# VH-VL binders against UPF0178 protein Jann_2168: the designs that were tried, part 2

Target 1, 156 residues: UPF0178 protein Jann_2168, of Jannaschia sp. (q28qc7)
Amino acid sequence: MTDETRQGRLILIDGDACPVKEEIYTCAYRHKIPVRLVAASYLRHPDHPLITMVMAGDAFDAADDVIAEAAAPGTLVVTGDILLAERCLEAGSVVLNHKGGAYTANSIGAQVATRAIMADIRAGLDGQGIGGQKPFSKADRSAFSNALETALRRLK

## First folded at step 12 (VH-VL; from k03 with heavy chain Y105W N108D)

Design m02
Fold by ESMFold2, fold request of step 20:
Structure m02 (fold): chain C 156 residues (1-156), chain A 124 residues (1-124), chain B 107 residues (1-107)
Amino acid sequence: as target 1 above (156 residues)
Amino acid sequence: QVQLVQSGAEVKKPGASVKVSCKASGYTFTYYGMNWVRQAPGQGLEWMGWINTYTGRPTYADDFKGRVTMTTDTSTSTAYMELRSLRSDDTAVYYCAREGRGYLWGPDYYFDYWGQGTLVTVSS
Amino acid sequence: EIVMTQSPATLSVSPGERATLSCKASQSVSSNVVWYQQKPGQAPRLLIYGASTRAKGIPARFSGSGSGTEFTLTISSLQSEDFAVYYCQQYNNWPYTFGQGTKLEIK
């Protein structure tokens, strides 16, 4: 992307439940892209010119509203919330989940259908000695970092 | 924004049935599973089962199989739980609870929004 | 099914101090544990999932740790609103099971 386009880029973090903040900061430093960390209350973050903490306050869903209103072409949003993801995609943002999945507005319904069917299968497996899902792993962090790098190169 | 509103308190006799409703708003109903959890007076929480709101398929905890029916009406974004053959030890607050993150973004592993609860009292 | 055992049953702590609540699973649940807060007459509120990840809107004074069979919820600087009952829950295996609760009260 051109230097002019990179000047207008912004990363928005849905901060309350994000396990990959450090990976985002590292990538943002390399690309010199500002990061806005949005949460209801204060979150510890680096004291760095690129990193801004936005406390949305006590209002219900205030953090999601801050992120969605800031979403626009040239922004990248990191969130695990599909409602917020849908709002941000409609506003023209690139959206990644915490495991590096990138989505379009057109694909969400079909992807939900696939995952809903898998949820039935998982429910049937409880008696087979399989527990829940694995926690967020080091491999998940690496996958996210790679996806973020790819997404930022394509960000308008 | 996300809200789960349950039907009002019920008083029932042993052997009767009760049907509790849970109306969802502020999100796409079919993107998240719906769970039912009860809490007897002064006691902890007990998971009863869940319904896949996309497929309509319920999964029941063993203690409730044969007595419980979970359904949905996607046109009204409403989940229902019916418990039959009521006993006095079924006296409890019954909650609907949405699974976290939805089908798309993660496993069904925690309940992020809860209804206000419905007290069902079973007495002779 | 997996039994979740919380200790202590009641924990008395002064406002402004640290509270530490424990939860033990009867078998390994990896990190598939959540913590809820419940005040009288209210539904539970999600605090922590994945053993250590704060849910949306939860203040930084709440933290969780643990893996396998032993888990801890820590509240680093208690506020008056934090005195409530706390439940752990595992989601490693169906059915999802809850601990019996720890009542956090003013010392």
Scores: ipSAE 0.304, ipTM 0.691, lowest interface PAE 2.6, mean pLDDT 85
Fold by ESMFold2, fold request of step 20:
Structure m02 (fold): chain C 156 residues (1-156), chain A 124 residues (1-124), chain B 107 residues (1-107)
Amino acid sequence: as target 1 above (156 residues)
Amino acid sequence: QVQLVQSGAEVKKPGASVKVSCKASGYTFTYYGMNWVRQAPGQGLEWMGWINTYTGRPTYADDFKGRVTMTTDTSTSTAYMELRSLRSDDTAVYYCAREGRGYLWGPDYYFDYWGQGTLVTVSS
Amino acid sequence: EIVMTQSPATLSVSPGERATLSCKASQSVSSNVVWYQQKPGQAPRLLIYGASTRAKGIPARFSGSGSGTEFTLTISSLQSEDFAVYYCQQYNNWPYTFGQGTKLEIK
């Protein structure tokens, strides 16, 4: 029997809108953790034994369902979709957004409340500060990479 | 799984009011903002405003300020839009639409799920 | 308010060909543009957000580009189900505003 203390860890990528795939792959190679890239249709990816592409097909939410069914303790999910994040947290996964925010099921409600209040503050500015996301920067990539490393250390 | 179901079509006379409901299911109602958009027959889309479903605070487009009221009932996961002092040019399909990605991940003010629409006809 | 102008009003294209739809903003909206598809009697369907990010479940034949004031939706290899009305929307400033639509028809 080999030492399997690192076996069973899995990174699940919500692939259709993920800007940090390269950062995930680099970290996965270093730690020898398999990566499953999930999307409705084919996405370009490295030809590497650790990287698996899963095409979920044309049904609405099919990719989300594939990710949520695979989510379990020992998995890390990268997604920007709060509904998918919520499902994966309930299944025992660690969930990371594209900027490295890591959340647990126990704290998600309070964090949502804080951000809902911030949405009111932004709306109260006289049209000057209406939102949209900033372009994804090199600093954002570095922050994600550091957060991913930290999250993988917590993953058991 | 995510579903927005609106109340049925309405026929109103000029000067009356209409209140359209939008019942949400398949997600946590207070995690996502709710928007109202209308479409006159054969015309494009017009944003009317949104309501913060956690705080209950609405924000209205200037063209509707003074005539529109947006509210929620979180116990039934239902959003409401009331338009007062109806005119014939208020004849339209009225949609509720959920904001994308919700409050937690940084709200983007585009709409990922839409209700089926409610036709409001204003005529004598 | 920010005016979104779509062109052409109607575009006639044969199945299997490429369609290019244009949307121009009256002032910079950064990359805060969305594209929707709407078929008769249906609600709009989200296609593209952030000018170029494909929404979940949207086929790869749909792509978006642009920043600032000029934006493009491209549909490669048109399918029969792609004939519909397409709207752009900006979400940079309140009020959110939509273009008047481009109707994509079979040639």
Scores: ipSAE 0.388, ipTM 0.742, lowest interface PAE 2.2, mean pLDDT 85

## First folded at step 14 (VH-VL; from m02 with heavy chain G100K)

Design n01
Fold by OpenDDE, look of step 14:
Structure n01 (fold): chain C 156 residues (1-156), chain A 124 residues (1-124), chain B 107 residues (1-107)
Amino acid sequence: as target 1 above (156 residues)
Amino acid sequence: QVQLVQSGAEVKKPGASVKVSCKASGYTFTYYGMNWVRQAPGQGLEWMGWINTYTGRPTYADDFKGRVTMTTDTSTSTAYMELRSLRSDDTAVYYCAREKRGYLWGPDYYFDYWGQGTLVTVSS
Amino acid sequence: EIVMTQSPATLSVSPGERATLSCKASQSVSSNVVWYQQKPGQAPRLLIYGASTRAKGIPARFSGSGSGTEFTLTISSLQSEDFAVYYCQQYNNWPYTFGQGTKLEIK
């Protein structure tokens, strides 16, 4: 990648289903860090010099590929996708999930294990409710904001 | 980058068994479960079961319990589905499909990648 | 098992027009519904999950709505490539179950 921002501080947002975009923008302004919002199609975003939008197109993993390609040391990626997180970690990025948890080389395995265990638990719930979305809470937002702040300070 | 490549078409006699393979690439195999779905000619989709690729634990639909076995080989990132005691109404295209979990804050489960399908024809 | 019933079986719509596909669950499945598109000779393609979340790479003209037992897939302006069979699926309860499909054809 020849993107000049690859060597600089940059926040990459997996824009698809990201619940904390506003928190990211707010923090980015304070730290004067550019933000690249990546999604398959256009998403509304603030008209601000620090905020850019990349439309990856209709290929299924296009957005993920764009983010992963841009991932590098000095970048911070916000995603809830563990697969994308893994790719970005390998590229040297700091990766946060939407609740403020950090994906790390050391933690990602444990997270996968937890997910796997939960899957087996689901399998044991024959005939019972096994899914359902949990609303993203104010506490989650707060936790993310704090984590983001901490992460950005470390990127200086 | 993510690909699921299934084994080729099979022709079997009633009473025989078939074992379909699904080789995964482009991602960490054990991170996501693998589902098997079949589709009889001109018919809809039928869920057969899934396997936890991390723990190796399968879960089968009731209609297939006792007749189906799902396994994985993590060293080759390959999922297998064996269907025994085949009958004519087992004639179908069999798909493997990766089950991806949604974002951590929402427990959504969807099949985002599918194999190309394996036609299994059961005829006397 | 939860029965997913799609309607209509066949929907004839002209290009550029709006298409509305229905999926009904025999019992509440919350928002745990997925929509797939399938073209002849191809594997299904993921469109919507969580009843209303558009999958990555899916055009904005596709949208999903609903909760409980009533779900809808909407294509705001049909393109030529959108004519296919559409399936809904619930992942709220074991076993996973699919609707019987709606064939969207050119009017």
Scores: ipSAE 0.365, ipTM 0.790, lowest interface PAE 1.1, mean pLDDT 90
Fold by ESMFold2, fold request of step 20:
Structure n01 (fold): chain C 156 residues (1-156), chain A 124 residues (1-124), chain B 107 residues (1-107)
Amino acid sequence: as target 1 above (156 residues)
Amino acid sequence: QVQLVQSGAEVKKPGASVKVSCKASGYTFTYYGMNWVRQAPGQGLEWMGWINTYTGRPTYADDFKGRVTMTTDTSTSTAYMELRSLRSDDTAVYYCAREKRGYLWGPDYYFDYWGQGTLVTVSS
Amino acid sequence: EIVMTQSPATLSVSPGERATLSCKASQSVSSNVVWYQQKPGQAPRLLIYGASTRAKGIPARFSGSGSGTEFTLTISSLQSEDFAVYYCQQYNNWPYTFGQGTKLEIK
């Protein structure tokens, strides 16, 4: 890891399946916070001094390992992956999901428990009709942007 | 370092039962659903059902209802699938597979980590 | 239940070339399709989900497209390790079903 990740603010993006990259970049420009976009392979990104693309390679979980190794106090991680979120929280990062929900080490278990119980209800309905994922909405983008702004103002 | 390690191959007679284990490591077991998928020799994949690892409640595909029991032991992070009244056409590799999204976002029934598979051979 | 039909059953292609694999659903599944790769003696490996999103550790030469009933997996520059069986699966409607597979062979 660089010495800067131990002392300065840094945003780490789990680039695989992140729908809010543009919202992150816009907010990072306002706060002058460097962003590291991490993925297995190249992803298109702005040509900007604050934005760095890190290609972790094709190894299984390589991108997650890069993010978790860089996670530290003063970093903010954006991920939709609960396992990566837990690793980063243990390292002292602030963690947001793609809809602006903040994870904490103390709250993640309760959040998962509630959703696990709801999953039983959905499973009871699957044989009766259409299931599937809810589309990522414009409201979801706005909620994320607001949560990110709040989290970055408090990032230390 | 997520791993799903399954029990070894089994040879069974028609009418018997088999119980396959799947030990999870490298993540919080109760955060993700566990699925079972089988593959007959030279054939495609068939979803058998899943178990909610937090509540312990299984959901079975219609073709397996009445013959399958899925359970967990959260203290050992282990899922089990038992198939009863075995027939020769139950000869297959049986996989456990972790649902990718976890309970926060899903479950959506596609799988990022798979066990190595357990061959169950049913022959007279 | 939704039948997933893959074509062709076998596709012979030379390394370095482009492979295109098709998957058709018997009714609309929106974008709720995944692709797996399976090599002999191994478990399936997740490649693409949501019809077009690459999973963790999947190289950029793999891409997925489609919505509704017709879906395509494209491998733009085949490597030796890409010769395997490929399965599509839908997760739109219970029960969640797999296609029968397309075997990608060295020509």
Scores: ipSAE 0.396, ipTM 0.755, lowest interface PAE 2.1, mean pLDDT 86
Fold by OpenDDE, fold request of step 20:
Structure n01 (fold): chain C 156 residues (1-156), chain A 124 residues (1-124), chain B 107 residues (1-107)
Amino acid sequence: as target 1 above (156 residues)
Amino acid sequence: QVQLVQSGAEVKKPGASVKVSCKASGYTFTYYGMNWVRQAPGQGLEWMGWINTYTGRPTYADDFKGRVTMTTDTSTSTAYMELRSLRSDDTAVYYCAREKRGYLWGPDYYFDYWGQGTLVTVSS
Amino acid sequence: EIVMTQSPATLSVSPGERATLSCKASQSVSSNVVWYQQKPGQAPRLLIYGASTRAKGIPARFSGSGSGTEFTLTISSLQSEDFAVYYCQQYNNWPYTFGQGTKLEIK
């Protein structure tokens, strides 16, 4: 079978902790964009020509390095790791977090500031429950799907 | 690559103070908090406190309040832990540890990178 | 503070066998538990966070389970490099607290 994917486009998934893999696969099929799942060890994934997996090994940063090395203009990276996101942005990738938020050079600073403020608030809760942010929700999943669709349409 | 490199071993007298440094590299220093954990010889791990590297605000465990000061130098990406009024039971390996925050299914706070440890020996 | 109690203090198992380590909290800590591995002369290494999420680079033979007050670290098939001390830690409440550790030794 001939590859009908658009040349130069690629979705990279940080697979070790990704709650939205199914949404990514579904969207990738619609847009005919290949997906590369990267993780330290084997993860179950669909048997589909557009879906490939790379096992990076047991080195702590191996998966991140593999993703960062593959990052380039025309790629979309899905990760919840701000450090990896920064590396991929520098390489020219579009980067989304699991809630559909886009990491950008300009947004990273604001996100860090928000995190810092929240950390101080959390620190003020001495002796109390310190849960912080709400768990991943259906609304978050929907927001991600919408953001992914938008990002893929813009991906050149 | 993320690395935390701590200062060398210290030998102190009771009543003295010690200041341990932890130099971070391979990431943006102010993006992640820094924790300090100690371990007496043959014993378990004990959390001492943490510092918000962005705001500079520390939070200490009750057992160390009044004796410990945590600071940072953002220009050198270095965290410091000073322990005063040392006594023999302060003899331990002291670790700095970066706190990673994840939000997949709720807030997770874990120490993903550790310094190599600094042995502080308090003896007469 | 929340007290984390690990059991057993020492666990002797043979290579290739399954190891099960327990960690109990004095009060509910939801799923806010971390597991670390420490070998002699080394700093602790992150294994599991959020009670059940394996950290990057950690072999699949390591798994975590539990919620509330009871937690378990399981090593499905022990390798020679797995013999070490294991610590659990809660991050649900200030201050952070560690278990006293379980020493996993070769039988």
Scores: ipSAE 0.288, ipTM 0.755, lowest interface PAE 1.2, mean pLDDT 90
Fold by OpenDDE, fold request of step 20:
Structure n01 (fold): chain C 156 residues (1-156), chain A 124 residues (1-124), chain B 107 residues (1-107)
Amino acid sequence: as target 1 above (156 residues)
Amino acid sequence: QVQLVQSGAEVKKPGASVKVSCKASGYTFTYYGMNWVRQAPGQGLEWMGWINTYTGRPTYADDFKGRVTMTTDTSTSTAYMELRSLRSDDTAVYYCAREKRGYLWGPDYYFDYWGQGTLVTVSS
Amino acid sequence: EIVMTQSPATLSVSPGERATLSCKASQSVSSNVVWYQQKPGQAPRLLIYGASTRAKGIPARFSGSGSGTEFTLTISSLQSEDFAVYYCQQYNNWPYTFGQGTKLEIK
């Protein structure tokens, strides 16, 4: 079978907690860009030539390592993990969070620092999370879709 | 035999948080992830999320992201679900339900064992 | 999210008769559908998974069929213990979603 996807383009999904997989698939179909879903365990995904899944296993950070290893110029990574985002940015990937926000080389350091602080705070709270965060909304989905479209156009 | 035993009923004020526990026994805890499903009085079932009991990584439903935290303690085979910023419409029975991980026993996924449920009432 | 729609909302059937419950998905979910039975004050019980596979311990009178967007749960001969609420659920896509349920009551 002939692959009509553009060589060198790839969308990598951190699949374990991604709320926007369907948006990614839809956009990928339109742009004919392959998608690699990466997760620790099997996740349901469309049976489509553009969509592949990699089960990284249950080892700690296994999925992150798989994604980071695949990260390169021409790839777009979708993740909410700032540490993973940092690794992928270093590899030359475009990285979006689930709300369409882009991680950048200029800001990632500060974000990582903030993440570390928050992690320490949470640890100090005996595993308790902080409240007040707004659930993922339709507006967030829209924002992500728009950001993804923009990013993919730039990736062409 | 497989058992999932949940913590007792809770009464909370709006804005408060609740943490429900689910003690698993009769099977290898890390072979199965744990789902959380709630049911408002007289209403249907609503999936909240699940947690990989081996990695500890959760996946939440969009409607609960930011308000829910799922955790596990493998040493005690216990799963926890914390829901924050409670409001009246969070009043429901909350269930834990196990689900196999990966491709264990085929490609299908289902909740074969459920906890007895925990009623959480949110009222002023 | 994928919307699962069950019909009818309430089904009145006499003991010994056949009951047919419908579940429709807003988009294709392949055969990744589960059926649960729930009685008042109890947690749901697994009946069918993979649209048509009966769970262990489930009586043969329960059967599931369908693929894509149309699914059916059939109880060939209703027993007294079968009167309950039945839910379908898809596990094809995140988030998992349930139908609103069909109440099977005694006619």
Scores: ipSAE 0.023, ipTM 0.571, lowest interface PAE 5.8, mean pLDDT 89

Design n01
Fold by ESMFold2, look of step 14:
Structure n01 (fold): chain C 156 residues (1-156), chain A 124 residues (1-124), chain B 107 residues (1-107)
Amino acid sequence: as target 1 above (156 residues)
Amino acid sequence: QVQLVQSGAEVKKPGASVKVSCKASGYTFTYYGMNWVRQAPGQGLEWMGWINTYTGRPTYADDFKGRVTMTTDTSTSTAYMELRSLRSDDTAVYYCAREKRGYLWGPDYYFDYWGQGTLVTVSS
Amino acid sequence: EIVMTQSPATLSVSPGERATLSCKASQSVSSNVVWYQQKPGQAPRLLIYGASTRAKGIPARFSGSGSGTEFTLTISSLQSEDFAVYYCQQYNNWPYTFGQGTKLEIK
């Protein structure tokens, strides 16, 4: 039954700079979904049948290429890189960012447009010395975990 | 392949203007902010401002307000920076640079792809 | 504006050794610091962002640390291609400012 679960759905982690690996693993264990952790070099990870580490090597974009080539319907990709996100959506994946934004090919254009308009508002505030970057919070982790759960229930 | 290709080097006299172009390819131009950074010979880097490529709205660093204009042409995926009333201390390499995360993930003012640079020399 | 001060100005180190580059902000910038590498005649290359997060394609020998006002870039087991100028930049407050650079050169 474990093999059947591993064949049906797949989580691909862009391992470079992913702050929510533990949240992904916990959810994957619950749903019995295999996880592929992809990075240029070795990353520490659980010794578990569902978790595999893929070292893509030092070539520029090698990790992104591995993820995008594996992306397909039934896959969920976690990444903070919109260029990789676009490639994976074109391949039929669902993409989550690290704060729980869930996107599909049909929604990404409008969502980017909304964010671009909000970027002007933020730039106005930043130019007045108001606002700034927020650290990755406990609330961000909870939002991601909830979004991941929802996305996996709908996957494929 | 993401590329930012800038216009060629220019030599100007004090008081003149220069307009540098930056042609983007290999990604959706309107998904990422475009920044301009300069580097005087033998010196460090100085952020000049950025333009929102979706809305066309620029934001300038204080030292350049009144002398700089940043624009885009989305039909050619090209960003422009014009610096007016040039002085000798404006001699520098001028870079365009793309924000790493793009608008979808939040704008950050650090950059993963840079143009090759455009040398502007101001001398009389 | 926030002044970013790098030290040392020049660091002479042999291949295979460790280099530690420092960057100090005049005010707290939380973890909103980025490091770039620049080789002669080239544009800067993104190495580290968020003070400690490696950018895509950056080898594990590069590591960053720090928060608040003091930050370091560490390069373990230096390779020949690592000899360059390194810049820190803060992106916490307007305007977003760079350090003056540390030149890492072959001893």
Scores: ipSAE 0.468, ipTM 0.756, lowest interface PAE 1.7, mean pLDDT 86
Fold by ESMFold2, fold request of step 20:
Structure n01 (fold): chain C 156 residues (1-156), chain A 124 residues (1-124), chain B 107 residues (1-107)
Amino acid sequence: as target 1 above (156 residues)
Amino acid sequence: QVQLVQSGAEVKKPGASVKVSCKASGYTFTYYGMNWVRQAPGQGLEWMGWINTYTGRPTYADDFKGRVTMTTDTSTSTAYMELRSLRSDDTAVYYCAREKRGYLWGPDYYFDYWGQGTLVTVSS
Amino acid sequence: EIVMTQSPATLSVSPGERATLSCKASQSVSSNVVWYQQKPGQAPRLLIYGASTRAKGIPARFSGSGSGTEFTLTISSLQSEDFAVYYCQQYNNWPYTFGQGTKLEIK
């Protein structure tokens, strides 16, 4: 793939509660892929030609709408929001969650079904201290970085 | 655009039952667990249980086991909570609440969208 | 089950000032704590999850901190709309439990 073809790629960050912004920036610098950081209000970000901050305003879903309207083939969206992920997948984007899970529009329903069944199993274990979110770890950051590299290689 | 709309307030006698509905819109109903939380007048919040909206399997808090039934109708995206053998101390506002992360990214039992609440008054 | 204890029960603070609300768990809940705001006649509103992450649409004056057994909600530069009851909830262990609430009122 040529540098010109690579320049058609775009990373969209759902800036709300994204713990991996620095990992995204580092990867974007390496691959020379522009990044659009989208949030309701200003977020501190690097002063770098590849990084653009988009302030979507205070309406509840305004940032999600900006991201979903920009989503297209050749874009990669990082979000922890399943509703936004579904919209972006329908628009042809690759979507990663903050732990590096990659999804397609065809796989979401089956994956949700599997996870819903696992939620029943987890509920049966509730008295054993199993539950809740584990803190975002160094391993989570590494997994995300690896998944991002793989996903960017596949963008067209 | 996500919305949870509950059935209206009810007045019941001790020993009766009440069934509260919670109609979901603006998202795929079977992707997120549905929880029920109540609040007695002037008091705090009490988790009553959860229903897996994909499988239809409920999990109840110990204080309500034997008296509560949680169900869903996926064709109408509606969850139901029925509380039987009502007592005066069951007078409360009953909320449905959607878990935030859904089955794909969770579940974790904290809630981003809440119904408007249904006041159930139990009075002799 | 894990008991969540909030303090104080009532906190009187002047508008424009800072409020700090405490929540203590009877055993470690890691960072699996949520804060809700509730105004009279309204459902609870999600403020903070994961102990410190603001939910969508929550103003930056709200911040959460803590891990293990001790957690705080801090509201800087209090606005008139911030006077409400605040609840913490843990989601580390079944059953998931709420604190009894802290009422934040105008001094």
Scores: ipSAE 0.340, ipTM 0.719, lowest interface PAE 2.6, mean pLDDT 85

